# Miniprotein binders against a2bj90: the designs that were tried, part 97

Target 1, 235 residues: a2bj90
Amino acid sequence: MSRSARRKTSALNTVLRVVEVFASIQGEGPFTGTYSVFVRLAGCNLRCPFCDTRYAWSLEAGKPLGVEELVEEIARYEPSLVVITGGEPLLQRHPLNSLVEGLESLGLRVQLETNGILPAPARDEQLWRVYHVVSPKDVPVRVPGAKLHPSWVDYARATGRAWFKFLVANEQHVREVAEYVAKLGIPRSRVYIMPLTPEKLDMKELLELHSRIASLAVKWRLNFSPRLHLLVQLP
Key: E = the ipSAE of ESMFold2; O = the ipSAE of OpenDDE; V2 = 0.75 times the mean of E and O plus 0.25 times the DockQ between their complexes.

## First folded at step 10 (miniprotein)

Design HZ10 (at its last look DockQ between E and O 0.93; V2 from the best seeds 0.82)
Fold by ESMFold2, look of step 10:
Structure HZ10 (fold): chain B 235 residues (1-235), chain A 104 residues (1-104)
Amino acid sequence: as target 1 above (235 residues)
Amino acid sequence: SDEEDREFLRLAKIYQRAAERALRKGDYEKAVYYLYLVAELALEEGDLELAIEYLEKAAEIAQRANLRELEALVYELLARVYEALGDKEKAEEYRRKAEEIREG
């Protein structure tokens, strides 16, 4: 690369478009219950009908923040886990790798949430070293345009640092998940099913939905993910 | 089966109410999707008439709101429901309608 082109790409690697930064409890997946700082990045490559974070769909919803500023802000919370979410965080892959580098230099544990459409990290990326919770949206929920990139299965096998989390509403969905992961060679120990949860449910409805999906997880020998933050009314 | 019927009713009501809330807000994408989920539950329970009822409502909303991808999804499930009913002609008709939307 020329000197000018190299400087331009480096400058772009130092800015992320961020919707919000906040402390809460990781309510989903393998790290459920962990005191976390959430970094919600702007932009998404899907328009899921059931999305509860539609305010993060547009890249324009995010405010530009420097990576060094963001690392400093996150560190002040003293988190046990930094959860990078969105939208789809991998749309901002270049500066995201810079953020991960900064966070890891401070010894902070990082988890990424992704819909898995974009490829898994390469070995030379900082993202290679972090934890990933991959939430495919093609099966069973059939979101248009969704498709899990096959590199995520290879990444999970090579590193042991990826888990797959599926929204489900019924037993047929769970059967479809079981067939899907078996075909891809994803072991059950890396698979979570989570209730597809409409907004504005009361506590009775939340518990009924959780109870049903948890029972299915036991029946099908899959891990269960709650929506713990909804049960305890945290963001 | 009484416990299973009660579980079906509880889950179906959750998504039914979610669809109604979405309709009141004019969120037709959520409304169609939640009606589709109710129909999936009905099909799982073997209540094919109820599944068709919800899917026809979802299709009408999707068509009027110009939600082409969701309309195709609804037709795909209608095809499965009619296949379960033994009506191969309607099952194929709905499969073709869904394919035409996806082809353009």
Scores: ipSAE 0.838, ipTM 0.917, lowest interface PAE 0.7, mean pLDDT 92
Fold by OpenDDE base, look of step 10:
Structure HZ10 (fold): chain B 235 residues (1-235), chain A 104 residues (1-104)
Amino acid sequence: as target 1 above (235 residues)
Amino acid sequence: SDEEDREFLRLAKIYQRAAERALRKGDYEKAVYYLYLVAELALEEGDLELAIEYLEKAAEIAQRANLRELEALVYELLARVYEALGDKEKAEEYRRKAEEIREG
């Protein structure tokens, strides 16, 4: 490959389409309560009916940002965790690996949020080193086109750096999750169930859903993920 | 139990109100999906008639909005509800309808 081809490939791998960058508390999964900078990447390979971030579905909804500039922006917040989310962050896998490399060079912890449709990180990717919360959309919520890539199970087993967070609305959903993770050999300690919350719930409705799903988590011996940011009215 | 019935009704009402809000906004995808969730709750509680009512409404909205994938999802649940009712013929009809959407 010519020096020119390497420079063009390097330049293409250094720009992300970013919807927003903001500081908040991680409200979900194993890092709940952590002061975090959120990087919401543009583009999604799903169209979940219940998605609360539909504005991120198109790649065009994001602004092009250089990885170096984005690392500097993130570092100014002095985060305890960098959460990379979006539509689907792994649609931008190449520049995302460069972002992770930059953040890790500063000693920042990184968590990826993914729908798990795309393959898990390979050992030669910078992404292999970070934490992952995989949110399957095939089970139980049956989003069209959703299918968990099997490599995430292998990644979880190999690294111990993956958790699986399932959206649930009822006990049948919790049952389906329990059966699904048992079949895949995913340890229950790595499984979170989270209430499927409609938009614009009042606090009473929000608490009712949390209470129900938390009780089901105990009954089914699964971890519970709140939507803490909604409960405390943070972004 | 009276307490379980009250919990079911509270949860069902949350998703029902969400579906109604979605309809008022022209968000037919959310409307269909939240009606589907109400039907799943009704099925879980054993109220198969209520499940059918919500699924028929969901199917109608999905069809009118040309939401083929969600329409298929609704038909799959209708098939399960009719199977639970012991109506094997209707269960198979709705399975076929779901398959026809996926293969088309």
Scores: ipSAE 0.738, ipTM 0.876, lowest interface PAE 0.8, mean pLDDT 93
ESMFold2 (binder alone), look of step 10: mean pLDDT 87; pTM 0.852

Design HZ11 (at its last look DockQ between E and O 0.91; V2 from the best seeds 0.88)
Fold by OpenDDE base, look of step 11:
Structure HZ11 (fold): chain B 235 residues (1-235), chain A 99 residues (1-99)
Amino acid sequence: as target 1 above (235 residues)
Amino acid sequence: SEFLRMAKIYQRAAERALRKGDYEKAVYYLYLVAELALEKGDLELAIEYLEKAAEIAQRANLRELEALVYQLLAKVYEALGDKEKAEEYRRKAEEIREG
């Protein structure tokens, strides 16, 4: 392979399509309450009917940013956690591994949020080292084309660095989650249920929905994920 | 009741989505109301919401969501003991998935 071909492949692995970068509190999952920088990547392999970030579905909705520039931008916020989210971050897997390498070199902790359709990180990927919150869209919410890749269960067992966050709207959803994780051999300690929140709820509706799903979490012996950022009116 | 409170949340969300022309969200939130109705044993109310969801999905050519609605309709009719309608809606859902 010529020196020119290696340079072109190197250049393709150093640019991400980024929708937004912002500082906030992680409102969801095992790191709830953590001061975080959010990196929302462009592109998604799903079209969830309930998606609140539809503007991120196209790769073209993101600005091309160099990995080095993005690492410097993130570092300026002095985050306790870097949260990589988007549509589906793993659609940009190669430059995402380079981003993780850069962030880890600064001692920054990284969490990925993924829909779990694409394969889990392999041992040779930088992504192997980070935390993952997998949000399946097959169960219980039955998004067309959604299927959890089985490698995420293996990754969770091998590393202890994965959690599964399921969207739920009712008790039947919580039952389906409980059955699904039992069938897959996912420990209940790694399972979060989170309320499926419509856009533009008032605070009363939002609290009522949180209260209901939290009660179901206790009843079904599952962890509860709030939408804390919505409750405290942060981005 | 707690049911009526949760149902009202998703119903209002569906209505907001419909007013905005977000038919995908409207269909899906009506589907969630139907699931709540089914959970409470109100099968008639579940049918009402699912028929409305199916109508919107069909009109908006949301085939995959239409199939999802038909699959739940089949379950509701099965719970009512109407095996004929249950099988009709199963077939309709399969035809969309195979097509």
Scores: ipSAE 0.874, ipTM 0.944, lowest interface PAE 0.5, mean pLDDT 94
Fold by ESMFold2, look of step 11:
Structure HZ11 (fold): chain B 235 residues (1-235), chain A 99 residues (1-99)
Amino acid sequence: as target 1 above (235 residues)
Amino acid sequence: SEFLRMAKIYQRAAERALRKGDYEKAVYYLYLVAELALEKGDLELAIEYLEKAAEIAQRANLRELEALVYQLLAKVYEALGDKEKAEEYRRKAEEIREG
C-alpha cells in the first residue's frame, strides 16, 4: 500500500494518554480568537508553581485513546484549529506524530503548545509541518529545571512556524525577555508577552493586569498575548 | 498607582491560595509581590513579603521555591548595601540546589 496509507495503518495501534478533549476559543498567542478543539495530553516535565493544569502532570491522569479514534472525535467538532497542549505534549512524541499525521490527512490545521525543553521537530517528523507556540519557563519566571532547547530557535528560522510566548508579571520581567530574545537572535515579531494571571480574578483585576502588560508590550515593542478565554469566561 | 494595583492582584491571589492550602502558589505569588516592591524601590516591603514566603516554604518543605526566595532576598540585601546578608542568602540558596 502507499506510503500515506501505511502511515495511517500504523497509527491504528498508536495510543495517546489524553486528559481531556474540548472545544473552545484559542485565547493566547498568534491564533487568538480561533475556534479550536483542545487536546490536553498527560504528563509534564515541569512543576510550575503557578500551573493551572496540575491535573495533567501525571501520565496516569490520561486515559489511553487510539490515535484513529481521537482523530475522528476531533473531526466531528469541525474545528478551525486543533490545539495540542498538556502537560508537555512532547513527552508523548511518537504517538503525537501519528496524531498529527491523521489530522493533516483530513486537512485539519494543528498548533502545538510546548515549554520548549525537549528538542524541536526534525525534518522527518510530521510535527515539522505544524505550528508551534513555545513558552519557555526559565526566563523570566525562573521555574527550576526549565531550559529552552536551542533547536527551537533554529526551527523557527528554518520554517517560520514557531512563536515564543513569555509569562510576565512586571517590567523587569519584560526587560529580561527582551534581553533574552535579543541574545538568542529571536526577532521581536515572533515574541509575545502574556500576563501571568492567577486563577479566579474578577473582571476588574483581569482588565488591570491585561492593561498593564499590554502597555509594557507597546513600550518594549513586543507582541502582546491576552488570555482571551478568561476575559470571555470560556474554558 | 500601577505598582499598588498590580501588587494587590498577586497579594490577593496569595491569600486565596493560602486559604485553599496551596502553599506553592502562595509562596510564588508572595515572591511576585516582593519583585514588584523591589522594582518600586521599597526594599523593606520586599523583605517583609520574602520573609513570609520563606517561612511558608520552609514549613511546607518547598525546597525549590525556598531557594528562589533566598535568591531574591540576596538581591534585596545587596541593594540595601548589606553584603553580609546578601552572601548569607546566596549561600543558603546554593545549599538547597546542591542537596
Scores: ipSAE 0.866, ipTM 0.935, lowest interface PAE 0.6, mean pLDDT 92
ESMFold2, look of step 10: ipSAE 0.865; ipTM 0.935
ESMFold2 (binder alone), look of step 10: mean pLDDT 86; pTM 0.840
OpenDDE base, look of step 10: ipSAE 0.822; ipTM 0.920
ESMFold2 (binder alone), look of step 11: mean pLDDT 86; pTM 0.834

Design HZ12 (at its last look DockQ between E and O 0.84; V2 from the best seeds 0.79)
Fold by ESMFold2, look of step 10:
Structure HZ12 (fold): chain B 235 residues (1-235), chain A 104 residues (1-104)
Amino acid sequence: as target 1 above (235 residues)
Amino acid sequence: SDEDAQWMLRLAKIYQRAAERALRKGDYEKAVYYLYLVAELALEKGDLELAIEYLEKAAEIAQRANLRELEALVYELLARVYEALGDKEKAEEYRRKAEEIREG
């Protein structure tokens, strides 16, 4: 029996621990502005000091949902994009592959958000076929324990379905990102820089930070990611 | 130039306020991290004494709250600041402190 046949069979009996499902606009990265359904999976292998979704850190924070039930819930929103996020979604890799299979059967476009510590998808995984925004946390933000798995660069090169998004606070951080991606052989066209935004910024501060980081993106010939949902006050 | 320096000052104040807010709420990880970012900006601006001030505060908080990994991060930046000051003895001292935490 093929790996595809085994995974097809297992999709009927898999469970994901899910913190929340909601509709909004994808505010970050290459799909910015897209009407999306977000699926926040429980569990994370990092404890970023600046994390604004700490309620998703524990695997036990999620409610168990069957894949078929979850696909039906997602489909009712009629999304243009399904964003799988978390915590770290790849901690629930097996049932996540089952979810992707179900969403693919409905022709839904899927994007995964990951910190890149766990390996990139293998060619025989359903996750191989979806889009990935990889957000390394070792450079420049130096989160303890973070390290990008090298397979993500190979995956991006082989498939063209991965982008790398970096939080930055200043030009020194942007310089560090540029050096990091050059060393890893990641093309600038796959790289986004995004402003590191503390909570409770007023709109003037938020716009100034966006403007400054966007100018640096132009200067360094990198893509810019807003945090659009903050600017338009959506979840 | 002058515009960049003014922007760095405003950004430093943003992180300083974030650190103060985190301290009031007992979120010591966030407080240490934002103090570290203020110090990074101070170092970039060449204000080494200000960088040390914020890093010493961050280190004290990290030590008291048993935030070992963040404490090491703070020591690594202190080493860079003392290197910039020309104090190689203190730079090496802080490198050793950071490495000792990494080794367990």
Scores: ipSAE 0.808, ipTM 0.911, lowest interface PAE 1.0, mean pLDDT 92
Fold by OpenDDE base, look of step 10:
Structure HZ12 (fold): chain B 235 residues (1-235), chain A 104 residues (1-104)
Amino acid sequence: as target 1 above (235 residues)
Amino acid sequence: SDEDAQWMLRLAKIYQRAAERALRKGDYEKAVYYLYLVAELALEKGDLELAIEYLEKAAEIAQRANLRELEALVYELLARVYEALGDKEKAEEYRRKAEEIREG
């Protein structure tokens, strides 16, 4: 392959479709409470009926941004964590690896949010080194077209850098999660349940829902993920 | 507990309101899904008749909106509810309907 072909392939792998970049508190999962910069990537391979970020479903909803420019933008916030989210970030896997490389070169911690449909990172990917919160959509909420790729279980076992966050509405959902993770051999310490929150809950309803799901987490010996950003009214 | 039963009723009302709001907005995917969640709560309470009512409504909306994958999801739960009722024939009918959507 000519030097020119390598440069063209490298250039194509350096642009991300980005919906938004903003600083907030990580409201969910193992990094809850962390001051974070969120990078919301465009495009999703799902159409979850309960999705709160439907505006990110199309790749066209994102602006093309260079990886270098994006790294500089992120670094200006002095984040304790960079959270890469979106629709599905792994749809942009190639430039995403370049982004991770840039962020890690600055000593920034990176967490990926993924629906787990696409394969887990391979050992030769920069993504292998970062934290992952996998949010399966096949159990218990059963989003059409959702299926957890089995490689995420292997990745979690191999690296210890993955957690699984499940949306739950009721105790039956929590039971289904417990059975599912047991069947897959996922340690309970890596499992979070999070309340499925309808839009426009009042604060009383939101707090009660959190309380109920948290109690179920204790009962079922699972970790609880709040929707902290909703509770404290942050982005 | 009585408290748990009361909570489930409050939660059902939350999902009902969400479904109704979705319908008013033309968000049929969300409407179907929240009706489905109400049906799951009804099933958890052992109110199988109420579960069927919500699922039939969900199926009707899904069908009219051509939401085939969600329609199949609803039919799968209908099959489970009818199986719990002891109606094996209807359970199998709805399993078949769900399969036909997935294979098509």
Scores: ipSAE 0.750, ipTM 0.892, lowest interface PAE 0.8, mean pLDDT 93
ESMFold2 (binder alone), look of step 10: mean pLDDT 86; pTM 0.830

Design HZ2 (at its last look DockQ between E and O 0.89; V2 from the best seeds 0.88)
Fold by OpenDDE base, look of step 11:
Structure HZ2 (fold): chain B 235 residues (1-235), chain A 99 residues (1-99)
Amino acid sequence: as target 1 above (235 residues)
Amino acid sequence: SEFLRLAKIYQRAAERALRKGDYDKAVYYLYLVAELALEKGDLELAIEYLEKAAEIAQRANLRELEALVYELLARVYEALGDKEKAEEYRRKAEEIREG
């Protein structure tokens, strides 16, 4: 391969399509309460009916940003965690590995949020080293075209750096999650259930959903993920 | 009841989605109300919401969500003991997935 072909492939691996970068509190999953910088990447391989970030579904909705520039922007916030989210971040896997390398070189902790459709990181990827919160969309929410890639179960077992966060609306959903994780051999300690919250709920409705799903989490011996940012009115 | 409060949350969300033209969201939230109704044994209410969800899905050409609605209709009719209608709705869901 010519020096020119290597330079073109290196340049393609250095640009991300980014919707937004902002500082907040991680409101969800195992890192709830952590002061975090959120990087919302553009593009998604799903069209979840309940998606609150539909504006991120197109790759074109993101601005092209260089990895180096993005690392510098993130570092200025002095985050306790960098949360990479979006539509589906793993659609930008190559430049995302470069971003992770840059962030880790500064000693920053990184968490990826993914729908788990695309394969888990391989051992040779920089993404192998980070934390992952996988939010399956096949069970229980039955989003068309959603299927958890089996490699995420293997990754979780191999590294201990993955958790599974399931959206739930009712007790049947919690049952289906419990059965699904048992069948896959996912330890219950790595499973979170989170209320499926419609947009524009009032605080009373939001608390009612949280209370119900939290009670179900205790009943079914699963971890509960709040939507803490919504409860405390942060982005 | 707790059920009525939770059902009303998703019902209001479906109504908001419908007013915005977010038909996929409307169908899905009506589906969630029907699941709550089924959980509480209110099978008539489940059918009402699923029929409305199916109608919206058909009008909006949301075939995969329509199939999802038909699958739940099949389960509701099975719970009612109407095996004929349960099988009818299973076939309708399969026809959408194979087509």
Scores: ipSAE 0.880, ipTM 0.945, lowest interface PAE 0.5, mean pLDDT 94
Fold by ESMFold2, look of step 11:
Structure HZ2 (fold): chain B 235 residues (1-235), chain A 99 residues (1-99)
Amino acid sequence: as target 1 above (235 residues)
Amino acid sequence: SEFLRLAKIYQRAAERALRKGDYDKAVYYLYLVAELALEKGDLELAIEYLEKAAEIAQRANLRELEALVYELLARVYEALGDKEKAEEYRRKAEEIREG
């Protein structure tokens, strides 16, 4: 098949609703500091009051892009990591698996960010082979409608390719995270706590939040996630 | 005082959210200030912030957040030793969740 025929066929088979594609630094979690291309998919199954990407909540916020075109665009950035985020990317699960297949065929390393409400990848999905940072929103932040699907713990155990990242605002939140992950059998080496960060903080406020939550991470023997992109003023 | 600086960060965030009309953010940040107050044992301050959060949630028709605020009010009144009010707020939260 010619390249033109492959492009036409791909466009007819799979389309993703994409809000934005941009290069930046991964500012959170285990891959902090990595030169990344972010693909923000439209649609979310939560309405977190603290969400800083509300513009991605509606599926209509995304523009339809063929998976082949998207892979080509991403590749041009020469990323060290492709971060698939959103909204909630798993709402577009079927075409998302096609995107992952295309990125993997080029040898690109992929990480998905998810709130964990929808099930973890099955063994026969392309998503099975990529890295996942799962951010439950039921505990400690108590977002209505949030609940971690139990398959994520099984997936993490089977593959070693999932980490769990929790927004926290105080020590009681950290205690709740510790209890939650212990109950679920998630080892602390896979757990990150991250400051719940309002928008438009000045640098002094940002550093104060980071310092407090980092101190709690040490005290509770959990990993700390910064929000590095905020500290260095990147998107 | 890390506690006072942290509470002030969320307090100012709530005020900014109110000015922008982001009422769900405002309610949630006031809720966080109240959690910090409860953690430090300042139960009257916690109630003050939660009553303000409840008023905003009611006016803005933010039912899930209103229930969340009532749940924390129940915890604060339990800590205060007022079991009757604690149960009252638990019932209010449950009524919102059931419909």
Scores: ipSAE 0.874, ipTM 0.938, lowest interface PAE 0.6, mean pLDDT 92
ESMFold2, look of step 10: ipSAE 0.858; ipTM 0.930
ESMFold2 (binder alone), look of step 10: mean pLDDT 87; pTM 0.855
OpenDDE base, look of step 10: ipSAE 0.845; ipTM 0.928
ESMFold2 (binder alone), look of step 11: mean pLDDT 87; pTM 0.857

Design HZ3 (at its last look DockQ between E and O 0.94; V2 from the best seeds 0.84)
Fold by OpenDDE base, look of step 10:
Structure HZ3 (fold): chain B 235 residues (1-235), chain A 99 residues (1-99)
Amino acid sequence: as target 1 above (235 residues)
Amino acid sequence: SEMLRLAKIYQRAAERALRKGDYEKAVYYLYLVAELALEKGDLELAIEYLEKAAEIAQRANLRELEALVYELLARVYEALGDKEKAEEYRRKAEEIREG
């Protein structure tokens, strides 16, 4: 590869399409309660009917931001965790690796939220080092075009830095999750179930869904992920 | 029952989605209501919600969601012992996926 091709590839690897950056509490998964900066990346490879962030589906919904500028912006919040989310962050894999490198150089912990359709990080990627919460959309919610990439199971086994968070609406969904993770050899300790929450629920409805799914989590010996940010009315 | 309360949550969500013209969300939430009905053993109610979901999906040209609805209809009819209708809906789902 010519010096010019390397420079063009390096320049392309330094810009992310970002929808929003904000500080809040991580409301979901293994890091629930953590003061976090959220970086919502633009673009998604799914069209989940229940998506609450549809505004992030297009790459054009994001603004181009330099990795260095974004690292500086994130660092100003003094976060206990940086959460990379979006539509699907791994659609921007190359500049995302550069972002992770920058954040880790500052000693910041990074968690990726992914739908798990794209391959898990390879050992030579900066992404290999970060935490991952994989949210499959094939089981039980059966989003069209969703399929968990097998490499996430291998990554989870190799690193211990992955968890699987499943959206569930009923006990049948929880059963399907239990069967699915057993078949894949995913330890139950790495599995979270989270209530599928419609938009604009009242607090009573929201609490009722949480209570039901939490009870099912106990019954099925799975971890429960709240939607804590919704419960406490944070972003 | 707790299941009826959950079903009402998703039903109201589907109705809100319909009022907003969010047919994808409406179909999917009706599908979830049907799953809850099925879990409760109310197969007739499951069919009612799925037929409504299918109609909305078809009118909105939501082919993939229509197929998802047909797959659940097939399972419901199989649970009813109506193998012929179960096979019909499986075929309808396959035709959408192959097309």
Scores: ipSAE 0.751, ipTM 0.888, lowest interface PAE 0.8, mean pLDDT 93
Fold by ESMFold2, look of step 10:
Structure HZ3 (fold): chain B 235 residues (1-235), chain A 99 residues (1-99)
Amino acid sequence: as target 1 above (235 residues)
Amino acid sequence: SEMLRLAKIYQRAAERALRKGDYEKAVYYLYLVAELALEKGDLELAIEYLEKAAEIAQRANLRELEALVYELLARVYEALGDKEKAEEYRRKAEEIREG
């Protein structure tokens, strides 16, 4: 078979299961504050007990959408950043690479959010060129089956395009993160700690939690990630 | 107390989750309260919250969370100096993870 024929018979690369597309502010991690379009893909390989987006766990929660149509929809928002999230976006890896290609052809900057269980991009994937925020769920929050794939550390070192964001609730969690990243050789400059934030906190509670975790970030010389969208009441 | 204020945030979140029947969040937030109690050295409070979390997890058939709770109970009893209970809870957690 020719290369063209093989691509035509793999039609799954042109359709994504999409839960929602919306504009907001990236509230977390290194791109905090950026006007963004969020693309939430269906499917997740974890069932975190604290998950706020359980509606994206099942692939059936997503509507099938052609990649070209999705690129056009995203472009109409004129975003400064396209954030691909989910569930776990890498479960739809092949059509996701097609989406990234389309977005990059329009000069749009792309950031992927992943739990890091599936391997980092290969050098010949479109995803290789994308920014990644990797949120391991094995340490410190101890979600079963959430082991970070070691290729993410190699990818981060090779490309400079990955950061690691950890949910924490207390100082012992921060100590565990510090030990974990030191063992893996992840430099502090690539590490963010973020408050594990229950739903429906009032503003006083939200600020108290942010203040405590931010103080710990300073103490442990790690970067702090807010949940800025919660503080400013955006989706 | 700073640690007490954080613990109350998660305690209230657990109460809200329980009222909604979200037993996974309820157990996990009670687990976090217990971690904060252990960090403060309040071992009896940690046990209180963990035993409540274990009962909910068991009744709701939340096997992985039940194991997580038992693992922390083992750490709390080890800190208390009760090696027999610490080993008992380690075995209970291992049995669930082996199943």
Scores: ipSAE 0.858, ipTM 0.932, lowest interface PAE 0.7, mean pLDDT 92
ESMFold2 (binder alone), look of step 10: mean pLDDT 87; pTM 0.855

